# Ledger of designs, part 9: VH-VL binders against a6uvu3

Target 1, 145 residues: a6uvu3
Amino acid sequence: MDKRITLIGSKIAKTGNEFIYCGVLEECSECRFKKICHDGLIVGKRYRIVSVRSAKHPCIAYGDGVKVIEVEPSNNFTILIESKKALEGLTLSHSDIQCNNILCKYYNLCHSEGMPEKYKIMELHEKIKCPKGNSLIKATVSTIN
Short names: E, the ipSAE of ESMFold2; O, the ipSAE of OpenDDE; V2, 0.75 times the mean of E and O plus 0.25 times the DockQ between their complexes.

## First folded at step 2 (VH-VL; framework fv_felzartamab)

Design g1 (at its last look DockQ between E and O 0.69; V2 from the best seeds 0.00; counts 0 for: pae E 6.8 > 2)
Fold by OpenDDE, look of step 2:
Structure g1 (fold): chain C 145 residues (1-145), chain A 123 residues (1-123), chain B 107 residues (1-107)
Amino acid sequence: as target 1 above (145 residues)
Amino acid sequence: QVQLVESGGGLVQPGGSLRLSCAASGFTFSRYAMNWVRQAPGKGLEWVSGISGSGGSTYYADSVKGRFTISRDNSKNTLYLQMNSLRAEDTAVYYCAKDRDYVWGSYRYFDYWGQGTLVTVSS
Amino acid sequence: DIELTQPPSVSVAPGQTARISCSGDKLGDKYVYWYQQKPGQAPVLVIYQDSKRPSGIPERFSGSNSGNTATLTISGTQAEDEADYYCQAWDSSTAVVFGGGTKLTVL
């Protein structure tokens, strides 16, 4: 299940919260918790908090300290895919929708952060009206391990 | 040491366009989200736009959606703000601000700011 | 949408304690950040995650956050502390939000 133990700010340490790990801070270089905080996480990957321990630990980066959390790579994503590829149960290799309209309200769904290389289409949602005329549909996808 | 230097500001007529740049140095640029924050003369700070380290995620204030585009070139350590359809109310000093957060999407604050570049929209 | 409210101005005599409030719904559940801005200068981070001080910020600066109110406290206020102060938070719906700012005058 690829569960990992790490630490995160106390106020954001809540079961169900998600985050994208961005790497080690300079301030963490001499921290006794550096290993537990960073070694198990992959830069650019999205994680979901599955449990939180009650004890707090001091941290230079977080004002009110950190809590020990158990995380898993996020396994569900909502994205836009090409309609011609849209079939529930189908496994696809991820690729961003090729579009340079960064002002589009769907841009982040076309270019989502922390996506796995491969995913399975779990549920299809509504077709969206793409300003450029692309045939796109909203889908819930799950990571393939 | 972290340095952020804005450029591209100037005088423009309503409906015009400007492109701001922010040259970054002193840190691994691609690892940090970057932001634009503006301040109208004699007014407070207003967050304008943000972009993730990779550039894959962008966010905009409602006041600039559809008109402004944030982008970055990580190979050049440069942040951009394309401003179209400019309005008088867009007149402000525009700051580029570095995001301190190493956990994108959890909390955000800015540990370093540039000195800003002035954008004046007037007929 | 999250909204942060600050008093427009606060006055304090030199050596006295200045307190600047920042109010918002359930703000105590979020991290609050504070910036100092002097005339003609860019903002400077003075408090992060409610109560932490960046390197170089004097110890007389402190912060707290509980309930619906965050507070920036400057003990032993000095003339050079005269500036505008902004609180800031993050919300998933509105992204980054600033308070309206507070002008601190040292009398």
Scores: ipSAE 0.024, ipTM 0.693, lowest interface PAE 4.9, mean pLDDT 90
Fold by ESMFold2, look of step 2:
Structure g1 (fold): chain C 145 residues (1-145), chain A 123 residues (1-123), chain B 107 residues (1-107)
Amino acid sequence: as target 1 above (145 residues)
Amino acid sequence: QVQLVESGGGLVQPGGSLRLSCAASGFTFSRYAMNWVRQAPGKGLEWVSGISGSGGSTYYADSVKGRFTISRDNSKNTLYLQMNSLRAEDTAVYYCAKDRDYVWGSYRYFDYWGQGTLVTVSS
Amino acid sequence: DIELTQPPSVSVAPGQTARISCSGDKLGDKYVYWYQQKPGQAPVLVIYQDSKRPSGIPERFSGSNSGNTATLTISGTQAEDEADYYCQAWDSSTAVVFGGGTKLTVL
């Protein structure tokens, strides 16, 4: 919902790129810009870059420096959910699909990294043919703050 | 002190199966992506597979896709590689490697490596 | 889907400067990482983000990356620097790519 200013390596600072914030790097623990880089970011949360300033700044963690970026939480992404739970507008608590078939072409939609504890179903799409016979539907979901 | 200890290597016949384990300590295991990298005797490094911190995203080199399965148990701080339909070309030392960067960034690198476990596939 | 090419070997006399190249299409647009591997040992990260050294890596190790070529430079090369060196990049797909490796001989 809300936007935040931070810094990221200059070679990955591109509008539309997404990242999952993994916390303060050890080499940044005594950096004078630590607060600007890291305050307000939540470990494990996915962010989208919405703007990039062109100036580069030196950084101990990134070669070729960093750029100032504006980010917002990345709230919309596609997952698979059980069809019987799938109603547009519904808020669900996230639970991984109970399936360890990592060879499945849908595996990453059933186990999407960076999912919050709760999400809202924004749009339902097609039902997929699950190899294990689970009744699953593709959905665009939004994270809940 | 980050430590990674691989186990489960050994001699196996072509077409056989083997499961590698990597015990992790010294960091919050569930927050970091993990990888397997292998090295055939006398050859260079080849990335094999990667898995996100939660296990929700997995990646495979084309050479192992459909035969190998990466997984993790975050309650036991352990990374796994299930290797099926093994071939002579899979003979290598298999390293467990810790990713430093975030899962969705453009760049990943391996800041810590285990000492490796040898897998030999021969008749 | 970038392919990284390294020379198979480089030889230098002790005290001289060793340069190990890593070539790939538009490699300067990517971050490059370098690993040192001594016989019987696991790889050790010696350069990250093109030019940065991890704690504990001697200052004689440096790196650069522009255009199509990244270079690992070891100034004042010492006998203990004899090892295999691998470059590594990560493209916009999910693949991790290593160079073929360079054997550095100090003679």
Scores: ipSAE 0.042, ipTM 0.617, lowest interface PAE 6.8, mean pLDDT 81
ESMFold2 (binder alone), look of step 2: mean pLDDT 90; pTM 0.926

Design g2 (at its last look DockQ between E and O 0.02; V2 from the best seeds 0.00; counts 0 for: pae O 14.7 > 2, off the site)
Fold by OpenDDE, look of step 2:
Structure g2 (fold): chain C 145 residues (1-145), chain A 123 residues (1-123), chain B 107 residues (1-107)
Amino acid sequence: as target 1 above (145 residues)
Amino acid sequence: QVQLVESGGGLVQPGGSLRLSCAASGFTFSSYAMNWVRQAPGKGLEWVSGISGSGGDTYYADSVKGRFTISRDNSKNTLYLQMNSLRAEDTAVYYCAKDRDYVWGSYRYFDYWGQGTLVTVSS
Amino acid sequence: DIELTQPPSVSVAPGQTARISCSGDKLGDKYVYWYQQKPGQAPVLVIYQDSKRPSGIPERFSGSNSGNTATLTISGTQAEDEADYYCQAWDSSTAVVFGGGTKLTVL
């Protein structure tokens, strides 16, 4: 079963949104919803929201409360890869672009969290003008099952 | 296999009291919220009350608030419904219903039901 | 407070498709559950979370929920499917809510 039910902040509880599960917070230790929120999810894994329910619940971690959502592991990712590795259909082991400029608008694409260890390049997009001169290209990649 | 067996139903006069019991087996009783759902003769289903797995949280329909009390003894795998100040409109088959989850308020539904016990309130 | 409205009765010929509606304000934003109740018996869960079937429930039973209406669909309806059907949802104000029930008659 790939789909799971959990809770997430009301403001980000939208179908199609993705999030990285980061584990149990200290604040959650005594929460009555702890099991629902955390059981069945894997730390570090990216999930896609497939449905959202209107009911809200109080949460000390989310000031605006949380909503019940149904999620599944993300299968597709948009990332930046080195141009020299960019070939549709190619299987790659994931590695972040080596860059420490956290202020760069492409930082999250260069350092995408929740990535599988291996993926297949499904589609190549535009080349990116890296401020540091790296030859990068935007790509859609998919998890290899 | 999950089994729920209600008991305690019977004939009572208006203003009277009854205590219903539900004996549960086939699952970890304390891990699941439990509910009472009633059905008047020839009518539909009406949720009456719910209780969390630990018994720490209780919930009631407006129609029974202040009159009914839900409780549980996890050591005996038994659910209870104390019904006081009974009215004619309380006449119904009362079902014990197992909740899917431990706690109230996420996706509450009932995956197993008992066969019910009849409560008749009449003068 | 949420209210769930069902047609009091639906009739279908054997082998035909029966559709039972459950209407409520923004019902599509909630999970809907369906129960089957035959005469003299306790209710049985037939659909949970809008469209999922518990083990043992025939594949001819399906569910959908969008907008303001949830629908229980029985394809290839059989005589044994004659029963009362109840939709159910959860609301923060009213807790658990049932529809009024629909009597399905197989002609």
Scores: ipSAE 0.000, ipTM 0.581, lowest interface PAE 14.7, mean pLDDT 90
Fold by ESMFold2, look of step 2:
Structure g2 (fold): chain C 145 residues (1-145), chain A 123 residues (1-123), chain B 107 residues (1-107)
Amino acid sequence: as target 1 above (145 residues)
Amino acid sequence: QVQLVESGGGLVQPGGSLRLSCAASGFTFSSYAMNWVRQAPGKGLEWVSGISGSGGDTYYADSVKGRFTISRDNSKNTLYLQMNSLRAEDTAVYYCAKDRDYVWGSYRYFDYWGQGTLVTVSS
Amino acid sequence: DIELTQPPSVSVAPGQTARISCSGDKLGDKYVYWYQQKPGQAPVLVIYQDSKRPSGIPERFSGSNSGNTATLTISGTQAEDEADYYCQAWDSSTAVVFGGGTKLTVL
């Protein structure tokens, strides 16, 4: 459990909300709150807000201010997996989909940068029509490690 | 200092495909979400698609889902829009717009815009 | 899905205060952004986070947002302020939504 303290805009600082951390803005590079806002967060990773302090603080990026929050990594990912391997509850080893079509609308789900070595299938969603003819299904998976 | 230059617009037939590019300079491209916004002749602004700084998260307006694909190449500081199955209603000036949000989905606004590239879909 | 409604046009005399509204369900729970677009030009951000002005935007531009309505206010309106104005909001269920635009005429 890798909990972290950060700050986020007051209007979205609600327990249970999730966000993807996108990194430090240029105007924040010399901000005195930079360390508190950004230390320990990984660009591209999803986090869940687990607690919120009610006090507002001024922020250059958020007009109504920010609130201190505690976050934890979200362990669930949405990815595409081969339909023949897809059974809820099954643990699989990661295997890249063999496709180099960078313009495909599903590219990021096939080539997820934060893909765990092994994962457990938590929920299966819709099958998709792969332009290359691969038989793929959208799934929510959870990290094992 | 921030510069966004769109290219790749032109005339296509309905059902055709076109790929737009946006060359970015004057800022750390990979730190910012990027967007495409379009404007049909004589009409208002319509958001089309957005992509996170890393490229790991993409979003689309309902009108283009399944037909358009946003992508980026952070090594080339370039944003792309692949447009397939084009329709007459896709005729518009397409703008590349820089987002100023350090947290995807928390607050979004477009602080810099390119000059746009015209896409005309006509029989 | 949030829909943003703006009046199609607003007319003011030079030096008069212009007010352009943007209405949406519970819009005060969201941040609102305003863009100015002059003919033949790309949009320019004039208000962000409901009420903040970017550097270089004249002090006569201000904004507010409460309840269901955000308002762009231009005090001491100048001829150069004649343009189309768009409001914009964000919602986790809808990525980005623009209002229909308001044509400001300075007569």
Scores: ipSAE 0.005, ipTM 0.542, lowest interface PAE 10.4, mean pLDDT 80
ESMFold2 (binder alone), look of step 2: mean pLDDT 91; pTM 0.913

## First folded at step 4 (VH-VL; framework fv_felzartamab)

Design k1 (at its last look DockQ between E and O 0.32; V2 from the best seeds 0.00; counts 0 for: pae O 10.1 > 2)
Fold by OpenDDE, look of step 4:
Structure k1 (fold): chain C 145 residues (1-145), chain A 123 residues (1-123), chain B 107 residues (1-107)
Amino acid sequence: as target 1 above (145 residues)
Amino acid sequence: QVQLVESGGGLVQPGGSLRLSCAASGFTFSRYAMNWVRQAPGKGLEWVSGISGSGGSTYYADSVKGRFTISRDNSKNTLYLQMNSLRAEDTAVYYCAKDRDWVYGSYRYFDYWGQGTLVTVSS
Amino acid sequence: DIELTQPPSVSVAPGQTARISCSGDKLGDKYVYWYQQKPGQAPVLVIYQDSKRPSGIPERFSGSNSGNTATLTISGTQAEDEADYYCQAWDSSTAVVFGGGTKLTVL
């Protein structure tokens, strides 16, 4: 995957941290770092920090300044998929599980954010006991490159 | 220009249910996480629940897990809080609060608040 | 779970500097936010990201955060600054946490 350079708040600039890029803030409109911060990222996409540089730079949006980071799109996601679709190696178009039980402990796995449009099932894990009786299985999926 | 207007508060008996709404305007609603924060009479602020911009991620305080459901309709710019199995200790002014941003593993804080709606749970 | 501790009350004479502390384990590693709440009103964000002021907030308001303590400082305190102040932080396991609040009295 293509690595990108960007800036992020110093306190959250840690290797291994993930974030979903949400776009340009109004405060960034006149910032000299606007290009490096924003041009290489896609709104709605999840990124993982792979490296952090030590130097701090001033930022109007982050009180403690920002650090240069190298990021890559998140490769792997843990989600729940319908059992009927569960085949390792299969490529699927992402769709949330049809469920409105927002209090379910699996809800976020059924409705994960920052998912790619298409992904490949890399590994199947255990079946889960869905309170609504849906046949679901936990899977590790990866972005199609 | 940002405006948040809560509604749906009122008097309800213990064990009852109530649904709060928050009408949002003046910003791109779907881009921001939204939250409910409550304040019991004469007490401090307590975060109740949060929901991501898309609605795909939800968070709850332990005190309301299993009883409250946060949701949103981005087509209507409206935030909801379904409150079931209400208890006396749920009595509070409930504020809807706009999140500044929604970044996992980063930060959350509230740059705009509504004026709140009062929920009273009493027999 | 993270816990934020504030003094229940702070008093200051007009024109003097008020300092409100917010303590928590390794709080300096997190961003802290501050809210002002006047009687009968909704909270208002006065400090974000430890030390940044939203537009419209007077310059006399400032914030810092290091070690285990965040501090809201009001220089040249005015009568209108009398209010309750709450610190707030974010934790991935506990979600959003508020301090207990501090009542600032301007004598």
Scores: ipSAE 0.005, ipTM 0.588, lowest interface PAE 10.1, mean pLDDT 90
Fold by ESMFold2, look of step 4:
Structure k1 (fold): chain C 145 residues (1-145), chain A 123 residues (1-123), chain B 107 residues (1-107)
Amino acid sequence: as target 1 above (145 residues)
Amino acid sequence: QVQLVESGGGLVQPGGSLRLSCAASGFTFSRYAMNWVRQAPGKGLEWVSGISGSGGSTYYADSVKGRFTISRDNSKNTLYLQMNSLRAEDTAVYYCAKDRDWVYGSYRYFDYWGQGTLVTVSS
Amino acid sequence: DIELTQPPSVSVAPGQTARISCSGDKLGDKYVYWYQQKPGQAPVLVIYQDSKRPSGIPERFSGSNSGNTATLTISGTQAEDEADYYCQAWDSSTAVVFGGGTKLTVL
């Protein structure tokens, strides 16, 4: 798995914690450690902390300091897929549901950002009633390695 | 100057639907997670839903899962909350709140709030 | 999972120190945030990351967090500090949690 080094506030720097990387803080725009903190992380992606180094370091953004952590991408996504294709354990090619209704309550599950071309179905959940009549089931999926 | 302006509140019957909007300005909208927080009359604050800056991740309180949908349009700097199957318990002022979910994702706190929009669910 | 408990009310005389507690299991291992809400207004962030003040928040506001308890402290309390105060933390990676709120009365 691709591991990356970054920094996080000392109180939340615990193995097993997850976070969503949201980009460079405005306070960090001119920081000389900017590369260490930010390179290799993708905005909007979820990461899991896999190790934490115990030493605290000063940080302009965090007054109680930061710790060096190793992270890996969290591979889990929740999406909607066609019920016909949905069987736990199958590997599927990703296909977007053709729907532009941004106000639909399921919109984000039909249009998950950052989905890989292929995924494995880890768990099936409830079927939903699509307003357009599509036969869809909610699923937890993961990237293939 | 950061501004968040909610709209779309009103009176609706149980089982009905409403769509809330939040127009954002004064910051790079797509960089920040956004949230809805509600407050029933005479009660405390209750977080409702959150969405990542890209829109790729969404989160819901258990009380609204399956009924409410958060979304955003980064080209229009607008946050949405679609509320379906409304109940009397959903009566509240709904606030749009800007998250400082930056590098670290898990630091969820709300540095700017809109003025709120009132949703009343009543027969 | 974390539950945040606040006293429902606190009363202080003008010029005295108000202390508003927020209790939760292992709360000192999390960052705590505090919001002030005056009647008819949206909440305003007054303390973040346990003890830091945003720009524009008076020095009389301070915060601490250790063990199971976070505390918002207002020194030299003024009439305009009369408001509801909420603590907030983040539970796991799925939910934002608020305390029940504390009404501060300045008499």
Scores: ipSAE 0.005, ipTM 0.580, lowest interface PAE 9.9, mean pLDDT 80
ESMFold2 (binder alone), look of step 4: mean pLDDT 90; pTM 0.930

Design k2 (at its last look DockQ between E and O 0.50; V2 from the best seeds 0.00; counts 0 for: pae E 5.2 > 2)
Fold by ESMFold2, look of step 4:
Structure k2 (fold): chain C 145 residues (1-145), chain A 123 residues (1-123), chain B 107 residues (1-107)
Amino acid sequence: as target 1 above (145 residues)
Amino acid sequence: QVQLVESGGGLVQPGGSLRLSCAASGFTFSRYAMNWVRQAPGKGLEWVSGISGKGGSTYYADSVKGRFTISRDNSKNTLYLQMNSLRAEDTAVYYCAKDRDYVWGSYRYFDYWGQGTLVTVSS
Amino acid sequence: DIELTQPPSVSVAPGQTARISCSGDKLGDKYVYWYQQKPGQAPVLVIYQDSKRPSGIPERFSGSNSGNTATLTISGTQAEDEADYYCQAWDSSTAVVFGGGTKLTVL
């Protein structure tokens, strides 16, 4: 996996945070850091911050400056899966939880966007209280390859 | 040039339903999260609902959960808000707003707004 | 969820400096955005990422954010700056939050 150096707003520059690269902002068109901020990043692609340098630098686009970060493409997702299927290391075929309860605070974890057809369970977390009575557990999963 | 045009507002009785549409042009619609923001007459702005660029993640203000459904058709560059079980307090101008960032979970802001469509809920 | 509090109104004389506050718990840890809304019009973004101006926004608009308070500052206030001003923050769990709005009057 390619690791890249970039700059991002200091308030979101934390190891483990993810962001989606949204491209060059209009106000950055003449910035001397334009290349290091933007080269090698793909618009619309999700990245995870793997390291953060502590020094803060002035930036026209970010109110409290930017920090140098190292990022990698993010292949990991947090989702809810059925507890009876949940074993760390297991590879499962992706299927959405059959639930139309858009009010549920867990809705986005049950309906994760961007998952491939198969995933590997990397870590199991807490079980949750599903309002519909489903037996669900929060899991970190990874795309295959 | 970014254009957002809302439609579908009107007068409806309490308990009734309306569907709002927002026609988008001038940008790659599927790459950006979209939102509905409302403003009751003489009142402030209230965020109502948001949807991710691919449409798989939706978010709602507590005041509309269970009654409103946000959706999008990326093949038609159109954002929708289905409003059911309408109440008098839902009376407002509803604005369609484009997110600068297309995915929930990162810091974002609304760089373009439509001119709004009026929804009136009264007997 | 975070609550954003703004004064309901601010009045200034032409040419004076207007300051509009936006308060919330640990707001300085979030990016704050400001929107101007003139009567009968849609909101317009005037400050993003605490202190940055979009293209076309006059230099007299500035912003800051630290601790629990963000501030929109308009120096040399002009009659055309009469509007409602809303702060906005992002709630990382599920929601976008606006302040209640501040009516700026230029006497």
Scores: ipSAE 0.131, ipTM 0.596, lowest interface PAE 5.2, mean pLDDT 80
Fold by OpenDDE, look of step 4:
Structure k2 (fold): chain C 145 residues (1-145), chain A 123 residues (1-123), chain B 107 residues (1-107)
Amino acid sequence: as target 1 above (145 residues)
Amino acid sequence: QVQLVESGGGLVQPGGSLRLSCAASGFTFSRYAMNWVRQAPGKGLEWVSGISGKGGSTYYADSVKGRFTISRDNSKNTLYLQMNSLRAEDTAVYYCAKDRDYVWGSYRYFDYWGQGTLVTVSS
Amino acid sequence: DIELTQPPSVSVAPGQTARISCSGDKLGDKYVYWYQQKPGQAPVLVIYQDSKRPSGIPERFSGSNSGNTATLTISGTQAEDEADYYCQAWDSSTAVVFGGGTKLTVL
């Protein structure tokens, strides 16, 4: 996968942690680290930290400074997909399940944040009994390189 | 420039329902998570619910799970809180709070608050 | 679940330094935020990310966080600083957590 270098708050700079990049902050406009922090990331994409360097750098946005981290797009999403699309090895364009029942325990699986535009179905799990009657199946999907 | 204006508060009987709204302006609404925080009379702040910028993730305090529903309409720059099965202990000023979520899922805090709207649950 | 504990009240004479503590298990490993609330008003963020001040917040406000305790410090406390102060943190399991609040009285 495409690895990127960026900076993140020292307290959350841990290998294995994930985050969704939200874009450039107003406070970062004149920051000397703006380029390294932001240019390599895509707004709305979920990243996983794969390594952390020990040195701290000052940051306006983080009180305890930031650390250099290496990140890669997350590649292990658990989501619900329509059963008719459920085939291991298949590449799909992401789309949320059409449902507005926010109280449903599966809502976040149907509307997962930070999903890539396209992903590959890696593993199919159990079929889900959707309260709205949708034919859904739980799947592990991975980012396509 | 950022403005948050709550509405929909009022008097309701126990077991009743109420829908709060928060009109947002002065920022890119869909970019930021939004939250409801309430404060009972003479008490402290209690986080109630949060929703991601796109609405794909929602979170609730245990005290309101199953009864309250947070939602948003990004085309209208409006945050909602549907409150069902209201109880006396839900009586509070409800604040709309903008999330300063630089990195979603890593940390959350609120840089702007509305003036609040009073919800009174009483028979 | 993380719990944040604050003293219910703190008193300080004008011009003196006020310190408000916020305690929690391994709180130093988290970012802490502080809010000021005056009677009849909405809370106002006064410290973010442990020690950073938003624009418009006086320099006399500062924050620190280590071990199990975060501290809001107001140097040269003024009468207008009399308010309730709340600490806040985020936890992946409990989401947003507030302290019980501290009433700061300027004598």
Scores: ipSAE 0.027, ipTM 0.690, lowest interface PAE 4.5, mean pLDDT 90
ESMFold2 (binder alone), look of step 4: mean pLDDT 90; pTM 0.919

